# Designs tried in a protein design chat: VH-VL binders against q0atu2. Part 254

Target 1, 119 residues: q0atu2
Amino acid sequence: MLDKKARIRTSREYRNVFEKGKRLSGRFLIIYYVENALDNNRFGFITNKKIGMAVIRNRIKRQLRAIVREYQGQVKNKHDIVLVARAGIGKSSFEGMEKDYIAIMKKAGLFARNANKID

## First folded at step 13 (VH-VL)

Design tf5 (framework fv_dusigitumab)
Fold by ESMFold2-Fast, scan of step 13:
Structure tf5 (fold): chain C 119 residues (1-119), chain A 121 residues (1-121), chain B 111 residues (1-111)
Amino acid sequence: as target 1 above (119 residues)
Amino acid sequence: QVQLVQSGAEVKKPGASVKVSCKASGYTFTGYDINWVRQATGQGLEWMGWMNPYSGETGYAQKFQGRVTMTRNTSISTAYMELSSLRSEDTAVYYCARDYDYYETSYFDYWGQGTTVTVSS
Amino acid sequence: QSVLTQPPSVSAAPGQKVTISCSGSSSNIGDTYVSWYQQLPGTAPKLLIYDNNKRPSGIPDRFSGSKSGTSATLGITGLQTGDEADYYCGTWDGSPSAEYVFGGGTKLTVL
């Protein structure tokens, strides 16, 4: 579970990231990201209705939070980052989502060069 | 400059298959999902399904399940929608549209010009 | 047999205002955000409103959207002849399977 301070919680904060941030897409995941004026990173997670039923959306959201938590120490400070599940993510494995997350974060320049080994 | 350009009109007999193409330009093709929507003459819009051009994954409306196949060729930034076992009620204009994710939903921000498919004996 | 219900037509004179309703249920409009599409005669649809009430670049502020409960409304003020078109609401529906659903469309005639 991520600390409350590391979560984007309000609709206003989410919309700010979508409107002012950069967009990068992976195979199953999109990120929107922008620098913030805080001392820490904040993450948001979106699994909209196109992903599937609530059970699937909730599972994906939990898995994405677990992935982000595992790698949070490698993320460059002072960013608001929103993870958006793409159509088809429900057919991916946990490791497939993890691999996609690492790849997109590295491409965005948000991970250290020597981030943990990708499986 | 985002653009989706579709293939030309088709005339088919009942029982045949049709494959419509949608060529994307002006953006990273694999970065946005593609949806297919059709419209019979004088009728409303009807969603057919989505295709993720990065993963190749698809999801189809239940009405078209078993008859529709959505694919892509990333080398030429082109999406395809193939509809089989055509019936006269499949006569419609078929559109491809780009899926844009914003906050807790997504919508279709750019549309192809449409491809008219006529099914008649 | 659209999942979302719209009036089939609406008419008004140039300079007037109109509203177009879109009625859904808790599995669609009641639980997510609505978009509106404008289709000029003989053309492909064009995104007009997203996120219930936001306009893409290039869409004049005469066009507005709102949502209340399981219904959404498109408002058009200062009507112009160029607004004559079919208008569709659209959103994702999670029941029984995830599908994008459109309203039946409303033909706006500018008298």
Scores: ipSAE 0.847, ipTM 0.928, lowest interface PAE 0.7, mean pLDDT 92

Design tf50 (framework fv_dusigitumab)
Fold by ESMFold2-Fast, scan of step 13:
Structure tf50 (fold): chain C 119 residues (1-119), chain A 121 residues (1-121), chain B 111 residues (1-111)
Amino acid sequence: as target 1 above (119 residues)
Amino acid sequence: QVQLVQSGAEVKKPGASVKVSCKASGYTFTGYDINWVRQATGQGLEWMGWMNPYSGETGYAQKFQGRVTMTRNTSISTAYMELSSLRSEDTAVYYCARDYDYYETSYFDYWGQGTTVTVSS
Amino acid sequence: QSVLTQPPSVSAAPGQKVTISCSGSSSNIGDTYVSWYQQLPGTAPKLLIYENNKRPSGIPDRFSGSKSGTSATLGITGLQTGDEADYYCGTWDSSPSAEYVFGGGTKLTVL
């Protein structure tokens, strides 16, 4: 699981990222991101009700946390990053979500193109 | 400036199909989901479904499942909603609307002007 | 299953205050945020309030929103003739499938 220190926890912190951050959209994900004043990255995960029932939203959140955890070493330090699930994400494969995440993060300039992963 | 511009009024016979277009401008078309909402004369707003223009994925209201198809053409930033097996009760104004995701919700921040569809024999 | 319930009409004179209620259930308003849409005669709806009580740029502070439990309220102060319109609440309902649901609409008549 992601370290507690690496997670955005309060609604105020989430709204700060939405209001001050940059927005980039992918196929199944939107990211909002802003540089923070901390010595580490923090991630937030949003699956609103248009995604589906709680069981679907909880599965998507769990899968996104797993993806972020796998690639956290590739992310440039000192950023608050919120991942927002888009309509249709529930029909995506895990691999599809992973590819989308990598593509968005590279496009944002938040990590290297040749990010390594453990299969 | 964000704009959604819809196709013109249609008159159809019962049993026909209608395809309404919604051309987006002023933003990255693939970056926002599109919803379709209709309104019968003198009645309230009724949600029909969403379409993700990046992925092409869709979700339809249970009432319209099997009769509605939502598609897009990204090269011209245009969304489409096709409703088949038309009945007189499908006479309505049809709207497209842009879905904005903010924090733990989403809502429709920009709307097309509407397309009047009349189903008559 | 759940229907958002609004009064069908409300009326007041210029300068007065009106409130429009929107009642839902635990699967919609009780569990997420509410938006409000204004529809002037012969026009498309326009976003008026989002996230229960926030206004888009360009919406006057005469318009306000609130939420308590499974109900939401739209408030309009300093009522103007140009406020004559239909008002709709809207939110997501995730049970049993995700659908956006609207209230039945409230027609505001100014005189």
Scores: ipSAE 0.823, ipTM 0.920, lowest interface PAE 0.8, mean pLDDT 91

Design tf51 (framework fv_dusigitumab)
Fold by ESMFold2-Fast, scan of step 13:
Structure tf51 (fold): chain C 119 residues (1-119), chain A 121 residues (1-121), chain B 111 residues (1-111)
Amino acid sequence: as target 1 above (119 residues)
Amino acid sequence: QVQLVQSGAEVKKPGASVKVSCKASGYTFTGYDINWVRQATGQGLEWMGWMNPYSGETGYAQKFQGRVTMTRNTSISTAYMELSSLRSEDTAVYYCARDYDYYETSYFDYWGQGTTVTVSS
Amino acid sequence: QSVLTQPPSVSAAPGQKVTISCSGSSSNIGDTYVSWYQQLPGTAPKLLIYYNNKRPSGIPDRFSGSKSGTSATLGITGLQTGDEADYYCGTWDSSPSAEYVFGGGTKLTVL
């Protein structure tokens, strides 16, 4: 669970990010991201039915929230960011998802200059 | 200008294998999943499976499990679908299609022109 | 057999309106969004509607979509001869495995 202030909650807010945002793909994740008018970041998480059964989709969603929480202090402020799980993510390890997330965020220029390197 | 261009028509004997290609252009190939869909003459669309060109992971419809293999070559932005142990019932047009994620769904926003595969005795 | 049920054919005169239904279940249409694909004779399918009711760029507003419960509907107004085609609904189904499922298709004839 992320703090309520740091999550995208409504379908309208999600659609805004999908329609106006930039898209960048990783091995297991896609991010859509756009600057917001707030003083904080907000994250959304999408695991659509192509990922698998509900138990798999719910596990992936929980793991992605945990990854985002761990690295939220490194993300440049004033962004709405939606993480979309790609087909095949259910076969990835937690570490594989984490590595993919860090790589995508760095490529998008969303990690702060002083962000810690992946080990 | 997104394009998916498929290989030409194939005629195969029962028991053979066929490998259809789908060359992507106009976008980052590894950024979108590829689906394969077939259509027998006068019949409807039938989903065969998905392939993630970044990870190489695949998922196949139960009907084709054990006979279908989906692969890619990222250096030439090309997806492949190989169907083995061909039967006359496999005579169809085979399509590749790009998967686009939108909110809580995904759909096929661009399709290849199709590859006709005829399995004849 | 198709997991999603469509009428095999519909017909109407130019200028008329038609609706094409697509019936599913709680594991597909009842649980996610529906897309519609148009297939003109001898061509590949083309995305016509996504997210139940949204149109891609270039699709005229005489094409519309809706969803209620486990069923979706494609509406076409101001029917033109160029609309003669097969129409397919499609969505993801998670029971018993994750697969994309299509309706059986509806042949639209403009008489």
Scores: ipSAE 0.795, ipTM 0.914, lowest interface PAE 0.9, mean pLDDT 91

Design tf52 (framework fv_dusigitumab)
Fold by ESMFold2-Fast, scan of step 13:
Structure tf52 (fold): chain C 119 residues (1-119), chain A 121 residues (1-121), chain B 111 residues (1-111)
Amino acid sequence: as target 1 above (119 residues)
Amino acid sequence: QVQLVQSGAEVKKPGASVKVSCKASGYTFTGYDINWVRQATGQGLEWMGWMNPYSGETGYAQKFQGRVTMTRNTSISTAYMELSSLRSEDTAVYYCARDYDYYETSYFDYWGQGTTVTVSS
Amino acid sequence: QSVLTQPPSVSAAPGQKVTISCSGSSSNIGDTYVSWYQQLPGTAPKLLIYSNNKRPSGIPDRFSGSKSGTSATLGITGLQTGDEADYYCGTWDSSPSAEYVFGGGTKLTVL
């Protein structure tokens, strides 16, 4: 689970990221991201009803939080980032979601240089 | 600018199959899911399913399960919807529409012009 | 038939106000956000309202949306002849399977 300070908490904050942020899509995930005025990163997680029933949506959300937490130290500072699950993500493995997350974050320029070699 | 351009009208006999195309332009095709919606003559809008052009995964409405197949060709930014075992009640205008995620939902922000499919003997 | 219930028709004179209702359940409107689509005669549907009450660029503020419990409402003020169309509400329903569901549509006639 991510620390409280690292989470986007309010509907208003989520909508700010969707409205002002950049969008980048992967196979299983979409990220919306924007630079914030804070000195830390914040993450949000969205699994809307097109993903499936609550049990599937809750599983996906937990797995995404675990992935983000694992790679938290590699993310460039001062960003608000919202992860949106794409239709079909429920058929993905944990490793598949993890690889997609890493690929998207690198594509967005949000991972520190040589992140894979440090880990 | 974002455009979805669909294939032309089709006339089919009962029991045949029809494959409608939807060519996307003005955006990254793999970045947005495509939904298919139909409208039978004198009826309302009816959702058929979604297709994720990046993964190739699909989800279909229960009513069409077993008769519909949604695919794509990413090299030409084109989505397809194939409906088999056609019946007279499948006479309809078929639309593709782009799925846009915003906060805790998604909706259809751009629609194709529609493809009329007539099933007659 | 349609999963969401709308009145089949509504009519009003130019300059008047009209309200179109959309009734659902806890598994759809009660649990998520509603969109509205306008379909002019002979054309494809067009997004009119999203996320209950937001307008896409180019949609005039005469169009508004709201949601309360398991029902949503589309409001149109300053009615114009060009508003004659079919109006559809739509939302996601995840029970028993994930499907996008539409209302039956409301035909708006401007007198």
Scores: ipSAE 0.840, ipTM 0.926, lowest interface PAE 0.8, mean pLDDT 91

Design tf53 (framework fv_dusigitumab)
Fold by ESMFold2-Fast, scan of step 13:
Structure tf53 (fold): chain C 119 residues (1-119), chain A 121 residues (1-121), chain B 111 residues (1-111)
Amino acid sequence: as target 1 above (119 residues)
Amino acid sequence: QVQLVQSGAEVKKPGASVKVSCKASGYTFTGYDINWVRQATGQGLEWMGWMNPYSGETGYAQKFQGRVTMTRNTSISTAYMELSSLRSEDTAVYYCARDYDYYETSYFDYWGQGTTVTVSS
Amino acid sequence: QSVLTQPPSVSAAPGQKVTISCSGSSSNIGDTYVSWYQQLPGTAPKLLIYDDNKRPSGIPDRFSGSKSGTSATLGITGLQTGDEADYYCGTWDSSPSAEYVFGGGTKLTVL
């Protein structure tokens, strides 16, 4: 779903965001985020084993990528953002995860409020 | 400074219930999941379950399903673990611990001091 | 009945080194990262190592972790009498259900 350039791919890059980034928690999601030196955003997705079996973790990852893709144009540019699924996310609906994502991104100040709102 | 402060020791009869509290301070309570772990005298650590204080969602170890309930009161940053139908085998120290998510796992970075529960037969 | 296997005890003299093993399976250590906890007598456990080999602030560098396949190892060099404790490995296991699992614990005696 997301272009290769918009994805955090290496363990080193993930750990950099965890170590240098700001942390903000939502109901089902935690984000770690840091400004990057690129001209684009990059997203990472973590569903650790406490979420459940591989089938559940893979479903959550796919749904989170779809949500991020849908709202990509609203995100303030030049950030590396890692989404971490919290315990209990597997009991949420797609709409519930989407609402949580929007709320946490707004709280973090990462959603543009005017010219970039749509795309 | 992060602290988890648990309620005092309890002595219960078989068949009773016990409710242990864990009061968090020094951080945003809703931002970190809470886990409960117990330890019988001279035995190892045994995981009981997790509770997400933001959502109220819980997950319990299969061994405790039907006997354990984990709740919270966000207005006083306090987590609770209630264990019912107590048996002598439930005599243990009960710990709450804060769950920290880092990369592809999570771990327990701060622990409460423990609550001793004795079930007298 | 521990899911992760540790030796029940290890011992060495002050100034020496020890290693404590933790053996699991592909559903836990083989698939995710391991943490280690130190429990001094009469106290709550304390996080010692996370993400296989990282130390929290305040943990001296004589404590180290490593992992190979389905086994993790805690290393302690320059042993001190204050290191006498029980050591537990721990990680998440998603089979048969998602649970945090601990090793059985290893009692370290500094002779």
Scores: ipSAE 0.845, ipTM 0.927, lowest interface PAE 0.8, mean pLDDT 92

Design tf54 (framework fv_dusigitumab)
Fold by ESMFold2-Fast, scan of step 13:
Structure tf54 (fold): chain C 119 residues (1-119), chain A 121 residues (1-121), chain B 111 residues (1-111)
Amino acid sequence: as target 1 above (119 residues)
Amino acid sequence: QVQLVQSGAEVKKPGASVKVSCKASGYTFTGYDINWVRQATGQGLEWMGWMNPYSGETGYAQKFQGRVTMTRNTSISTAYMELSSLRSEDTAVYYCARDYDYYETSYFDYWGQGTTVTVSS
Amino acid sequence: QSVLTQPPSVSAAPGQKVTISCSGSSSNIGDTYVSWYQQLPGTAPKLLIYDTNKRPSGIPDRFSGSKSGTSATLGITGLQTGDEADYYCGTWDSSPSAEYVFGGGTKLTVL
């Protein structure tokens, strides 16, 4: 589970990231991200209704949290990062979502360490 | 500047198919989903479906499932919507629109100018 | 028919205020945020309001949005003749299938 301190919790905080942050898109994910004034990273997760039924949206959100948790130590400190599921993500595998996350975080310059899997 | 430019008007016979194009410029084409919306003369807006230009994935309104196909060609930043088995009630203006994700929803921030499709015998 | 219910027309004089309602259900407006689109005669729709109450750049503050329960409202103050248009609410619906749904549209006439 992500520590409470590592989560974006309020609608005001989410909207701040959308309004002031940078946007980068991947195949299944979009991230919005901005540097924060805190001493730690915070993550938010959005699965809007175009993704599908509640059961699918809830599964995707849980899987994204698991991915973020696994790679948490590789993310450059002091950022608020919101992951938005793109239309079609429900057809992706867990591995597909994980690969997309790694690729987009690297492209954004947010990974402090190599997140590649062993060849 | 963001622009979506659609193909010209079409006149089709009942039973034919029509393929409308939507050429995007001024932004990264694969970064935003494309939606298709139609409007019969004097009527309201009707959503047809979305297409993710990065993945090629689509989702269609139940009403159009089996008759509509949404595709893209990323090398020319163009989205396509093909509607088959045309009927007179398919006479409408067809719009493409860019999908923008914001907080817990998304909306259509830029629209094409529309393509008039007339189905007549 | 439209999934979201709007009055078919509304009218008022220049300088007056109007409100346009958009009524839905718990699977759409009750559970997410609403957008409004303005369609001037002979043109494509234009985004007017997003996230229920936010304006895109270039939209004057005479336009406002709100929601309560399963209904959303578009407010227009200081009416101008250039505001004559069709107005549509729109949002995502989560039941039974995931679809974007529009209101039936409201024709605003400035008398």
Scores: ipSAE 0.844, ipTM 0.926, lowest interface PAE 0.7, mean pLDDT 92

Design tf55 (framework fv_dusigitumab)
Fold by ESMFold2-Fast, scan of step 13:
Structure tf55 (fold): chain C 119 residues (1-119), chain A 121 residues (1-121), chain B 111 residues (1-111)
Amino acid sequence: as target 1 above (119 residues)
Amino acid sequence: QVQLVQSGAEVKKPGASVKVSCKASGYTFTGYDINWVRQATGQGLEWMGWMNPYSGETGYAQKFQGRVTMTRNTSISTAYMELSSLRSEDTAVYYCARDYDYYETSYFDYWGQGTTVTVSS
Amino acid sequence: QSVLTQPPSVSAAPGQKVTISCSGSSSNIGDTYVSWYQQLPGTAPKLLIYDNYKRPSGIPDRFSGSKSGTSATLGITGLQTGDEADYYCGTWDSSPSAEYVFGGGTKLTVL
């Protein structure tokens, strides 16, 4: 579960990210992202009806929140990021979604760790 | 400039198969899902299914289950829709369309020009 | 049979205004956002409205959209002969399977 301050909650805030942000696609996920004027990151999650019935959409949303929460410390501060489930995500494993998320975030330059630090 | 260019008109016999192509240009092909929509003469639009060109996953309308196959070739940015066991009622214009996700829905922001498929004896 | 209900036709004179309705249910329009597509004779459909009311670049202000409950409405003002076309509403429905559903289409005649 993410802290309320780390969530995009209003339709107006979501639309702002879609309209002003950059888009980057992965295998099962799309992200829309934009810098914000806050000192924290905010995340949004979208599972539209093409994904399937409500029980499937709700499961995917919970899994995506868990993934984001696990890696939130690696995300560069001051971003609003919306995760959009792509068609077919319901057929992926949790691990598949996690790998896709990591790959997209690295490609977007949004991960602060592992991109800027050496073992 | 985004373009979806489809293959030319086809005339097929009942029981045959048809494979329509849709070549994408002007954007990252794997970044957007492709939908197929058909329209019989004088009739409305009918959704057939979606194909995710990145994953290769597909979803088909129940009406076309078992007869439709949607694939792609990422090296040439081309999507395909194959419909088998053709019947006269499959006579229609077939469209590919790019799926754009915006907020809590998605819609078809660019369409191919259409491919006329005529099924007759 | 279409899942979304539209009137089959509408007509008005040049310069007038028309509205085209699109009626659905709580599982589609009532629970998500509607798009409208314009199909000129002999051409592919073109996106006209998305997110209930927004216009893509190049679509003039005289086209508008709105939604109330389980119904959506397309408004066209300042009618021109070039607006003669079929108009389709569309949205996703996930019950019983996830499918994109269109209205039956409305033929607009500008007389």
Scores: ipSAE 0.852, ipTM 0.927, lowest interface PAE 0.7, mean pLDDT 92
Fold by OpenDDE, second read of step 14:
Structure tf55 (fold): chain C 119 residues (1-119), chain A 121 residues (1-121), chain B 111 residues (1-111)
Amino acid sequence: as target 1 above (119 residues)
Amino acid sequence: QVQLVQSGAEVKKPGASVKVSCKASGYTFTGYDINWVRQATGQGLEWMGWMNPYSGETGYAQKFQGRVTMTRNTSISTAYMELSSLRSEDTAVYYCARDYDYYETSYFDYWGQGTTVTVSS
Amino acid sequence: QSVLTQPPSVSAAPGQKVTISCSGSSSNIGDTYVSWYQQLPGTAPKLLIYDNYKRPSGIPDRFSGSKSGTSATLGITGLQTGDEADYYCGTWDSSPSAEYVFGGGTKLTVL
């Protein structure tokens, strides 16, 4: 589980990322990312109603948190990053989500140079 | 600038199918879902479904399940909506609209100009 | 018949203020954010308000949005003749298959 310090928690924090951050889209994920003034990264997870029922949204959110947790040590520091699940993600496997995450994060240039788990 | 340009008006007979196109430009086509919304003359807006241009995944309104098919050609940044088994009640202006995911919801920030589909004997 | 309920019509004189209500339920407006769309006669809908109260670029501050509970409200101050149009609220409703739902639309007449 992600540390509280590593989580975006307030609506204001989310909106800041959405309004000021850069947007990149993948197959199943959209990421919004912006530099923060902290000494750590913060992650947010959005599964909007377009995804479907709450049980599906919650499942996807848990899976995305697991993915982010796995790779968080390889992400460049001082970023707020929000992951938005695209509507079709419900039919994706965990591995598919992970692959998409890695791809989009690479495209964003958010992985550290010494990252060793992204291939 | 973001633009959605739809195909021209269609006249169809009952029982036939119609396929409307929506060509996107000014942004990364695969990065945003496309929604389809129709509006009968003098009536309100009715949502039909969404399509993810990247994956091809779709979600249709229950009302149109089995009768609507939303597809895309990524090479030309074009979305398609096909409606089969047409009825007179399907006479309407059909719109494509770009879906912008924002926080816990999404909204339609850009719309095509609309395509008039007339179903008559 | 629409999932979201709007008054069929509203009217006011130029310069006045009008409000358009949009009533839903806990499964839609109560759980997520509302958008508003303006449709001028003979044209495609245009995004007017998103995230309950935010205006896209180019939308004047005469237009405002708010949400409380399961209802949303669109406010228009300094009414102009060019504001004569149909206005729709919209949001997502979660079900086995999530669907976007619109209000029935409100025709605004500028007297």
Scores: ipSAE 0.675, ipTM 0.915, lowest interface PAE 1.1, mean pLDDT 94

